# Ledger of designs, part 1: VH-VL binders against q53ek2

No score or structure here was measured in a lab: all are predicted.

Target 1, 232 residues: q53ek2
Amino acid sequence: MEKERQDGLSDKHKFILQYIMCRTAGVDNEQVRELVQEQYGETATVEDVINELNNSLHNFDFKIKRVQDQLDGRLTLHFQNLSGDPVSQMATPYPPVQIELMRKIIEWIMKCDDYQYSLTTLQIQKLSRKEMGLAPSVIESHLHTFERDGWLRQREGIWTFTNHALAELDAYLHNEYESNLYECNACREIVIAGYVCDCGYCLHVYCCKHLAHVNCINCNTPWANATVIGRW
Structure headers, positions and changes below count from the first letter of each chain, unless a header shows other numbers; antibody chains are not in Kabat numbers.
F, E and O stand for the ipSAE by ESMFold2-Fast, ESMFold2 and OpenDDE, each averaged over both directions (binder to target, target to binder). V2 = 0.75 x the mean of E and O + 0.25 x the DockQ between their complexes.
[cut] stands for letters that were removed.

## First folded at step 1 (VH-VL)

Design d03 (framework fv_dusigitumab)
Fold by ESMFold2-Fast, scan of step 1:
Structure d03 (fold): chain C 232 residues (1-232), chain A 124 residues (1-124), chain B 111 residues (1-111)
Amino acid sequence: as target 1 above (232 residues)
Amino acid sequence: QVQLVQSGAEVKKPGASVKVSCKASGYTFTSYDINWVRQATGQGLEWMGWMNPKSGNTGYAQKFQGRVTMTRNTSISTAYMELSSLRSEDTAVYYCARGGYSYGFYYYYGMDVWGQGTTVTVSS
Amino acid sequence: QSVLTQPPSVSAAPGQKVTISCSGSSSNIGSNYVSWYQQLPGTAPKLLIYDNDKRPSGIPDRFSGSKSGTSATLGITGLQTGDEADYYCGTWDSSLSAGWVFGGGTKLTVL
């Protein structure tokens, strides 16, 4: 027996890691739970396996981050590089012009008026032409690629960050856009869909629903009077 | 040599305010939340609130809403907790502690570094 | 009252094993990681266990943690007189309080 054996990453841990790493847009927590139970048995938890992986991954400036969807609370897991510039470290190799367009789109979303943290297709087209001189067909091609690769999501022509982009860009956004960021008081994550009370207390849409309070816990002002963050 | 060092004991009258300081050293002050936890003599630990030293954002326990303010000065790596409208029931040891809320997969979920405590006595 | 429930006291002889339970709800232990703290008389609390079952550097493997559903357990084996202290569980509560919560504490007496 080897009850004092040093706990290292097993082949099963490496399998879970590869499964997550190969899914650049993130992976559903429920899918990983099924995989974990398949490998380790019905009592095994995603939390324990990911914590064990993260203990090893931090030695190399990597992490698996769980992200809760800001509207519906759905959980996804994302492989994150903690070192360097996340935009330049994109998994998909982009030409320099496309990388620069992504940097610009990030800036435009972060500095968006009225707390919207989103852009219309027409706004992206207008700004890309004005600031970079890009042709409409080139812009459309790049937007399609960003959506395909999981960096941006689009609904009815309204574009914003995916959960994957928020995970990957977390440090970058804090370093470059701290004055433009809101942080959820319940879960400590960046808010692009939520409510901010006049007192400064801020919650994701889902976190606000989960807490089931009609009024702000900090100042007792109705959430109906709060400023809406995001477009959803 | 990661350390939190708190200000000394305070004796206050009912209705006064007290401001406790907590000076961090040996780590990047802005990288971890500072929590404030108090303990009355012979009683358990009671969480008062958290403060993010980078942003200045705070969250307070409902019991202390309207009476507590948590701030920081990043140039001297120091956190502050001010409690107003003091009552005899506020007599306790007040601790600052480093630690963040973890959403499942953060590297560290717990308060790993604690100040030595500041005794606050509220007496008439 | 404490949000998390612990037994008020436990006792055992040197060399024996004890377990300390901590019971909560779906909004705290059921959804979040549990930490455990040791408090020797006249001192600040010391982190023993984080993320349910992990030990900080310097904490001997005699201390262990586990979590099942809405309950957590601290185990101490090979009891020593120096283990005599108050023990607290703690976690994040995602419900109405939206903050850290602690158990009421368990006084361990080593006979």
Scores: ipSAE 0.000, ipTM 0.498, lowest interface PAE 12.9, mean pLDDT 84

Design x01 (framework fv_daxdilimab; at its last look DockQ between E and O 0.02; V2 from the best seeds 0.00; counts 0 for: pae E 22.8 > 2, placed apart)
Fold by OpenDDE, look of step 10:
Structure x01 (fold): chain C 232 residues (1-232), chain A 125 residues (1-125), chain B 110 residues (1-110)
Amino acid sequence: as target 1 above (232 residues)
Amino acid sequence: QVQLQQSGAEVKKPGASVKVSCKASGYTFTSYGISWVRQAPGQGLEWMGWISAYNGNTNYAQKLQGRVTMTIDTSTSTAYMELRSLRSDDTAVYYCARDRYDFWSGYYLGAFDIWGRGTLVTVSS
Amino acid sequence: QSALTQPASVSGSPGQSITISCTGTSSDVGGYNYVSWYQQHPGKAPKLMIYDVSNRPSGVSNRFSGSKSGNTASLTISGLQAEDEADYYCSSYTSSSTLVFGGGTKVTVL
């Protein structure tokens, strides 16, 4: 792909970049693939375009990150600001109290017991009341905001990170919670839904399903005996 | 037991082609990739390329582009490596190895945890 | 692609600790955490000793450890034993979606 402009990005690349940037919660990889093919033809790949974009974006502390869903393997692309603390960057849309609550929720999720990497509404309410003096109705409102904005997802009152949140918080989580996180040995991303074998080998649910759904790749122990990471 | 069984030694003339087979057993063949690595006598390891046993996607070393073809037969859990236009400097032990990492995206190349015993290919006039 | 740079040879006495370096570029060792180390005895296939910079496969002695700083990965063998005498190769994923090996290091136990 030829760079048409001195700024390192062609108009087509800029168009694709804009398309991704406008979708703050992430964009499906397939949609971007279609767009790339439309712009450059059938031989063009998303990977090539994204790499070229990232080469340019690097100078500005931005990055497009591809995230694979830990359960079904669906790929999404996310525009990331690499400058500063991602949580602090939320200061623009959120009041300080919401930022603080998000920071605490992140902490609680990352430090939760039994590898759950999730919290119930009740747990969040109890902890928030205890530590921040927030009323349950206020907490519920904030949680709704976080869900709406694509930071948290809930199922049956159980809360955890979205793929967008994982993308945005990746560096932050590694920096702040290194001792509390697992990485997938297959794709090297943070695991909040997966398995960890007694030997220490760790895989996402999706990665486990497609690489070795029966036995651990490292020690050949059945995954049935592995510890489950997350609630899913 | 997880293993890769390779075909026997080959002697070829310059200009000929050789096809080495690698039969996998003891694991789900289509869940991994196969990499080929060769080693000339007294020399180091040289990566030749990889193939996904899932979708058949390949990536070859630039040096061997146009001269190497990697294929799979999922029905027999066998990988094949064909090297054409053989030269004397192609004399080497050729290894197949299992790649432990995900080939779904084609982005990651993993470590080789299982190796065949190697196939000696001698190219001599 | 040019091979990763390893010292030609490293030697140590039994019980000592030795380190083998593997130097690449920002397009391989420095760019990714996909560094592996292999041990090869004469006439044998290589054996995976370290993957993803610092992880050990099952069955590999805890005397082997891996690390990385910048564009240089390192394999450390502690408590050197006679059986550790072998050739060691590093490998890395590259930005071109290829794999590159180092030139190999001969480890001698004195």
Scores: ipSAE 0.009, ipTM 0.499, lowest interface PAE 11.2, mean pLDDT 88
Fold by ESMFold2, look of step 10:
Structure x01 (fold): chain C 232 residues (1-232), chain A 125 residues (1-125), chain B 110 residues (1-110)
Amino acid sequence: as target 1 above (232 residues)
Amino acid sequence: QVQLQQSGAEVKKPGASVKVSCKASGYTFTSYGISWVRQAPGQGLEWMGWISAYNGNTNYAQKLQGRVTMTIDTSTSTAYMELRSLRSDDTAVYYCARDRYDFWSGYYLGAFDIWGRGTLVTVSS
Amino acid sequence: QSALTQPASVSGSPGQSITISCTGTSSDVGGYNYVSWYQQHPGKAPKLMIYDVSNRPSGVSNRFSGSKSGNTASLTISGLQAEDEADYYCSSYTSSSTLVFGGGTKVTVL
């Protein structure tokens, strides 16, 4: 049953919050929309409910962030801790060496050549041996754990960040890797799958397709000639 | 005072076994590993293996697999190395050394910052 | 797998610098930064002089330095003194998750 507390959150708000919190890797926006419609039934939107939750969560250094997939535009909601070191928080259950490896993988992805923002399994193994002295079997075990826990994803041995990792690392990447970072001119989010024009105008894959532009609106160069960001 | 105290010299016949002890003091025994290193007269250092004082996990040199057993007694802060089926070429000084190895970090540093004084084991007929 | 290669002996006069090499493979010295150096005087246990290629433990003179290039690590002793006369051993982590020592180098101060 519904109740109100002095903290300003109804039982319905707390139910929605708990639903999102329990799904660490993110929750599909449509699933949350269904729950909002069931609980409130009115003109209530996901955006309105999340804004109300975030007003209360700010008091505890927490936030719910909505993330757009860079390839297909699917929206997910992610519960975040705004305090402390985001890498340590991502990897709180991990041994110190695994936390250090995650920091290195972030660095290697952000600084990799040719705008790839991704690494092969072999590249990770070679860099880990060179820079950390880690054995290959240790690396394979750690990568499996990062994939299982939703921090990294891979396709055919090519590894990059998940949407959950991008949400958690947003401030960290802006602070530590600003010179290596591209942002979408349409939605202002970090780009690891998209295009950058010679003039500097940059779009996610989805944002480019959604806007239906053949040429860059800033310099009229065809997007077919732009530098590809990421391996997708 | 950080110290590793080894058991005294031993004389053994071929085919026998020997068990050398290494008692630690002055530091948190379970936070480090113990490596065993031997040195035949006039020869260089040979790494024999390693044991974690935290959980008893071991790693042995390939040539010694099947002949060596390393153990830990945390109640006495003592490490043991047993070498079986002794041969004349096992005559050596046997050292224990504290290994800076951090099992949680996964680093195999091999940085032996504290050594015992050594135990001479002589294998003669 | 294979022992690390060190010269059998190196000599120098007081005040000079000497360098001891330690050559392995890409599976040990070349592939990892876990190289250590030990000094051993006659009848004594070894003493750690350098770890992690170039780090000096507390209490070790700054005359001792370590470096690595490719598959070869080096220990340099500058300002050679009589008490530096000893045997010196390198060690490295290996890709088989074991440790290997070099054969040792006798340093003689002339």
Scores: ipSAE 0.000, ipTM 0.397, lowest interface PAE 22.8, mean pLDDT 84
Fold by ESMFold2-Fast, scan of step 1:
Structure x01 (fold): chain C 232 residues (1-232), chain A 125 residues (1-125), chain B 110 residues (1-110)
Amino acid sequence: as target 1 above (232 residues)
Amino acid sequence: QVQLQQSGAEVKKPGASVKVSCKASGYTFTSYGISWVRQAPGQGLEWMGWISAYNGNTNYAQKLQGRVTMTIDTSTSTAYMELRSLRSDDTAVYYCARDRYDFWSGYYLGAFDIWGRGTLVTVSS
Amino acid sequence: QSALTQPASVSGSPGQSITISCTGTSSDVGGYNYVSWYQQHPGKAPKLMIYDVSNRPSGVSNRFSGSKSGNTASLTISGLQAEDEADYYCSSYTSSSTLVFGGGTKVTVL
């Protein structure tokens, strides 16, 4: 693979990087696989190309992260900025009040009771009015923008993080909300949709299905008896 | 010494374009936005739009969309505002102002603490 | 017309307190805590007097105070002085990530 003499990255590497960077909500691993094989040949792997890109990007505090969906296991790739304040970086195009609302929504999701890691539209409206004095129509407009831009997802009025948001916020959540976090015992990533056994062993919904264990591997208690994490 | 220095007065004919410059000094240029505000003789203030000195992102007032372009040159710490298809009602003093929008720290927008002296643009036949 | 409503003029005597109102909607003044006030003397650029509803920049007299209730923001000048005679403008952030100004209020010190 050729390199630019000046910057150490080939034109083929730059093409793959640009493809990933311009897709702010993430890009399917399968789509990137097709591009990698088109550029580098049929035996080339996404893992090798991304590792080569990350070796160069680390010098600039950037990274491409692969994220596995916690419910269905779908793989996506996300361009991530490791420097500065992740919330401000996510919300760079937003006005400061909208950035502050995002910070508050992150806090409210992380500090949810009963492992829910989600908020209803009504809860967001009530908390935003109480803590920030925002009008209902303004809150609704901002929520639509967060959903459109791929930071929050919503099902039947229940809001939580997208995979893209989890990738971007990973370090931030560990630094600010360590005591509020669960990690999957199989893949070691943050859990917002999964199961936690009474013994403390925790798995994403997908990891539990993928491993196909009926009972907890640590204490042999049935997963049917585990506490549910998240709303989905 | 925090300062915004604007280019000098302009006289233009209807249909022409004008480009006003705003040179920043005494602070980290890329940490703030620049807003443009105009004032017709004897009239009130009208916001035209803002530009990020960090990444060049812009947002323009709806009334001026399609006629205004804002740009930055980070090498000279200078912001520019170009207004096209000039009409007589574009006669105004044009101000640049430092917008307290630090994109990385999230400081609040709309608090213009430093202003340029203004550039008079006269549009007449 | 201006997007925010201010009285055209307000007058007072030296030492008196005066208040200038700035009325918008739930998509600007009522929806956000990003209201600023500017003082403008003839032939000069505006000067920031209040930001974020009630905060004073360093160097601005404590005779100037800001507040907000619902869709209306207010600037109050206590101990009115001759040098306070100027035009005053409010501004507010909007739900469209734009900024709007009030029409301005001429303050006359009698």
Scores: ipSAE 0.000, ipTM 0.418, lowest interface PAE 19.3, mean pLDDT 84
ESMFold2 (binder alone), look of step 10: mean pLDDT 92; pTM 0.947

Design x02 (framework fv_daxdilimab; at its last look DockQ between E and O 0.02; V2 from the best seeds 0.00; counts 0 for: pae E 14.2 > 2, placed apart)
Fold by ESMFold2, look of step 10:
Structure x02 (fold): chain C 232 residues (1-232), chain A 124 residues (1-124), chain B 110 residues (1-110)
Amino acid sequence: as target 1 above (232 residues)
Amino acid sequence: QVQLQQSGAEVKKPGASVKVSCKASGYTFTSYGISWVRQAPGQGLEWMGWISAYNGNTNYAQKLQGRVTMTIDTSTSTAYMELRSLRSDDTAVYYCARDLPYYYDSSGYYFDYWGRGTLVTVSS
Amino acid sequence: QSALTQPASVSGSPGQSITISCTGTSSDVGGYNYVSWYQQHPGKAPKLMIYEVSNRPSGVSNRFSGSKSGNTASLTISGLQAEDEADYYCSSYTSSSTWVFGGGTKVTVL
């Protein structure tokens, strides 16, 4: 009689899992969809395969999370290790001083003024100088490394979290920065690009566009008057 | 006018500790770092360590790690350096110097003002 | 026993120019423009002569100049005078957020 659970996952599931694991900064959902259809047939869905993978991965403290981009709604898939300290896991190849720099950058982003949830290169250099005594060129080098490794992204020198970092840091941000974070009322995910109404109702940029409401659903004031979260 | 006033000369026995003070005036104390530099008789300058007057973070020379403690009292604008387990080769003049401005725009990676030094003699 | 290498001594006649070298690595002199030079007369605290490789503080004679090429910084004293006879130290910030000094160079005016 044939044993159907010899290693806990089929060879097709292992192929899909390996594809996602090897792309640590995240994988476009449509690329994975093409592979799923190639392996399982044209009617197979990414959702079903990911649910099966997660059911098996749960026992090993791993998870695949599908993340919606806050601006354009593009879906990406991210392999997570759920055990231990997320910041230490993100920074495992780095010396302890650089792990502390990552913790400080997270703090500075979460606590920055005016709902910006982002920092300029100059702001990071000033803060790291003041609090850690690090030279500006050291910071430039480390920001490049964090961008290359998929933890931070920047546009014209304005730095914030990647979608990958938000997925990895979700529990950490809730535990350490509860009073500083906003969550989208439509999808319940952390907002670093979006809108908050005076009444406190909050939406991602994409979620607000997707809902197509001109006014806040909670207090009926126009979204045009809402406070912008993030720099996008 | 920037001034760094150090405590007076000390004579210590081997195995003892010494704590040298450095009182700053004429500038905003919490905006700059303080380095400690020593010079044995007839020898060159040796950097011992640095402390941020803003938050008390320290970096010590590897040679002194485990024997040195640097601290800050912002209410009195005073930096302290304590060297423990003294031995005869710790006999030196100990200087404090202002360095590392906290502002990126200030670009101060140099020791622009020095105390007059504190002679510490380790004698049996 | 410093991380930065300086000659033990340099001498010159009055009115001549001398140059003191300070050689480090890419982790200090070569990687940063945070090199400074200090003059020390016997029994006195060091005095800053050059900062950020080539800048003079107010009150320092224009006879003193600094430069850097690769991992080596240089202090040049032109128009050598008797009062220039002193010990000279270079210093640099490092990638480990520490400071290092050169071993010092005794300048003798012949």
Scores: ipSAE 0.000, ipTM 0.470, lowest interface PAE 14.2, mean pLDDT 85
Fold by OpenDDE, look of step 10:
Structure x02 (fold): chain C 232 residues (1-232), chain A 124 residues (1-124), chain B 110 residues (1-110)
Amino acid sequence: as target 1 above (232 residues)
Amino acid sequence: QVQLQQSGAEVKKPGASVKVSCKASGYTFTSYGISWVRQAPGQGLEWMGWISAYNGNTNYAQKLQGRVTMTIDTSTSTAYMELRSLRSDDTAVYYCARDLPYYYDSSGYYFDYWGRGTLVTVSS
Amino acid sequence: QSALTQPASVSGSPGQSITISCTGTSSDVGGYNYVSWYQQHPGKAPKLMIYEVSNRPSGVSNRFSGSKSGNTASLTISGLQAEDEADYYCSSYTSSSTWVFGGGTKVTVL
């Protein structure tokens, strides 16, 4: 066993940590698995390594979080900031105006009508102009930056959170927008793509498909009658 | 122990380019940024720009825009600063400094570790 | 970006307390708590003395303290010692995600 440095992590663990940290969009669980096996052999598990890393990271208010894609169930690992204001931690790479814009976008997404948890480019432009006085070209530039860096994704001009963003902003979203968010009854993660039954039972799209694809587990009402969360 | 090892002194002609290296050790390189600061003889400190070793993002001083390029090599934990179209007034000691932490160690806005500096002399 | 404004020189006798001011704008010193102070002896690299307005790194004497009011940050050196003779620079993060330095202050111990 490689000499535990002061932080209690071996060089191999640090390498794996670095590998995860360097990928802003998250890392596929399978890639990490391969890496772990390469470093420690076939008997080593991703879970064990991640747990050990998290034990160390806890002291610094960080965590590696495994995220399941809400639509297709793909597992990715993300470096998570557990501090009270993760958005403020982005101040290093982003000017304050971008941080402010990101905060606003988060707010607008979370408070979006009809549980859509998404915004169009036009909506963002209108709101940003109104509230921040930003020009459309500037907004576009910032949006591209956010997309590039793995915070937001867009499909056909509709913007929402990436899995990475959800991982990073988890605590923030719970703290700031508790009344505006749904949690999956299956995996207890925030739902931005899923269903909510009239009975209040909520599932991600993937969780619904996997656990109860026909009827609500709680009240047996068909999911076809449920409210759709998100644009997907 | 955190160390930033810089390349040796350079003598350049006007119009030439110089590339200074800064090898980091003693910490997780990709968890921090690197800033470059220069100091002309008898003058104060001038911030040149920073680069994130986490994602490669850069921001340069406006005065040096178009003339400076900062890069990183994560495999060797080395940061590079290239300054082009050198002028006599670019004669200075160039420092690399560990910039803001990214996610791993602590949060803060400061330069806690500095290289020893690299003298770049631009003379005809 | 314009440099932060520092006095060119400050002097004091051993044991005295001196203060160095660093004045910026709402886009730097006044806008954020990201002011740091650096000590530089001749021929040496700068050394971090204060970060984020008032925090001391490990190994820095408690004789050094920092504060901020409005657009002006201050470094106070109490119990001035001969070894404190150096150049001191303030720095601040800016609204443009850049750093700016002050012009530097030469501290002389009389």
Scores: ipSAE 0.000, ipTM 0.507, lowest interface PAE 13.0, mean pLDDT 89
Fold by ESMFold2-Fast, scan of step 1:
Structure x02 (fold): chain C 232 residues (1-232), chain A 124 residues (1-124), chain B 110 residues (1-110)
Amino acid sequence: as target 1 above (232 residues)
Amino acid sequence: QVQLQQSGAEVKKPGASVKVSCKASGYTFTSYGISWVRQAPGQGLEWMGWISAYNGNTNYAQKLQGRVTMTIDTSTSTAYMELRSLRSDDTAVYYCARDLPYYYDSSGYYFDYWGRGTLVTVSS
Amino acid sequence: QSALTQPASVSGSPGQSITISCTGTSSDVGGYNYVSWYQQHPGKAPKLMIYEVSNRPSGVSNRFSGSKSGNTASLTISGLQAEDEADYYCSSYTSSSTWVFGGGTKVTVL
C-alpha cells in the first residue's frame, strides 16, 4: 500500500513520483531530467524535484534515492520503503519459501569466497537443493522472478544484486554482513564491483577509472596489483 | 594551509530557506568530502550530512531528509548547504568540516579541519 | 537524544588524570575502529584530539590518549591542566555510513 499524501503534491510532482514508483529496477536520471524539463522548464533540476518529493515522502517512511552504477557511473533513481524488514518488503508478493530463498541468496552472495559477490546458476541450484530441498525447476522459476522484479541481475549465468537491490538492502547488509562488506573510499557506498589494494584502500570500478591514477593514492602500489572485487 | 571559509551570519523567518557556503583552500577540493555539523545554542554537536566533492554523492541524516540539500561548485572549490522550511529549533551554528580524505595514508573517517561556523538565527 | 552516551560532566584537580566514556552499540563504536574525539572551547569550532580510536594528530599533547573496549570508547587526559577545561565530544562512524556524536562532557579543572 502507498502511504504518500497526495493532497500536498502538485500534479507535476505526482507525475514524476508515479514514473519513478512504477519502475522497480530504478529509473535513469537522464530520463527523469527530460521529464522534469518537460514539466517545469529548462532551468528545473532533478535534484530540486526529488528534494521536494522527499520532503512529502519522509513523514510516511518513503524516499527516493539516487544510486551511481559501480561500473559506468550511470545515475538511477529508486523509490524506497523504509518501514519494516527490507527483505520482507522486497518479497511481500512472494510465498514464504521464495522469501527464504531470497534471504539465502543474499547470504550466499555476501559470504562468497574470493571477493566474488556473485553466484553462478549452478552454485545457486546446488546450494538451494542442499539447504532447502528445492527442485531445479522451482529454483529456476524463482530466479527468473527475482530478475524480472529487479532484485537480481544475470549475465552469462552469473547472478548478483541490481542497483535497486543494493539501495533497498543497504542498511540490512551493514547490519547483518558488516564483516563481509567493502566500502568505496571515494563515495562511501558498498562495493560489489571494484578494486581493493593490500593497504585496504578500496574503489568502485567507475571511481578508479575516473581518478585516472596508475598507482594507489594511499600507498603508491600499482592498481594492476589490486584485488578485483566482483564479476563484470 | 588547509582552510574552510564559511559565509557570514544569517537571520531568517520561520518557513524561509538558508544557504550556507564553505570555500575550501590549501588542498585538492575534489579529493575529499565535506560534512555539515550544527550546534544549537548551549547544546551538543549534530551531524547533518555529507557530500563528496569527487562525484557530488550525498548522504543526509534521516531527520533532515527532505529539508536539506548539499551541493558543490568545483570551479570555486565551494560546498553549499541549503536548509528549507526553517523552524525556531533550527537556530544553530552551522559548521562545515573536511571528511573522508581520498588522498591520504589513513582511511580518514574523522573531521580533521573545521570551518569557523555560521550562526543562523530563525526569529519572527 | 544523542546516539552515544557520555557523562554530562567530569571534574579533576591540576595534575590528576580523568577519563571520559563514550558508549554506543555494535553498529557504531563496537563495530568500527572509527572513533574520534573533539575538544571545544566556548565560542570556538571543535578541534580534533583523537582519531581512529587512539591516534593523535600532530600538535596534540601526549597527555591525551584514547582506547576502546567492546561498545565503549574512552578518552583519558593525564596531568590535567587549566587549558583542558572545555567540552569534549566523541564521534563514531555507523553501519548506515553516517556519523553520530555523543552528548558531550564538560571537563572542569578545579
Scores: ipSAE 0.000, ipTM 0.427, lowest interface PAE 15.8, mean pLDDT 83
ESMFold2 (binder alone), look of step 10: mean pLDDT 90; pTM 0.924

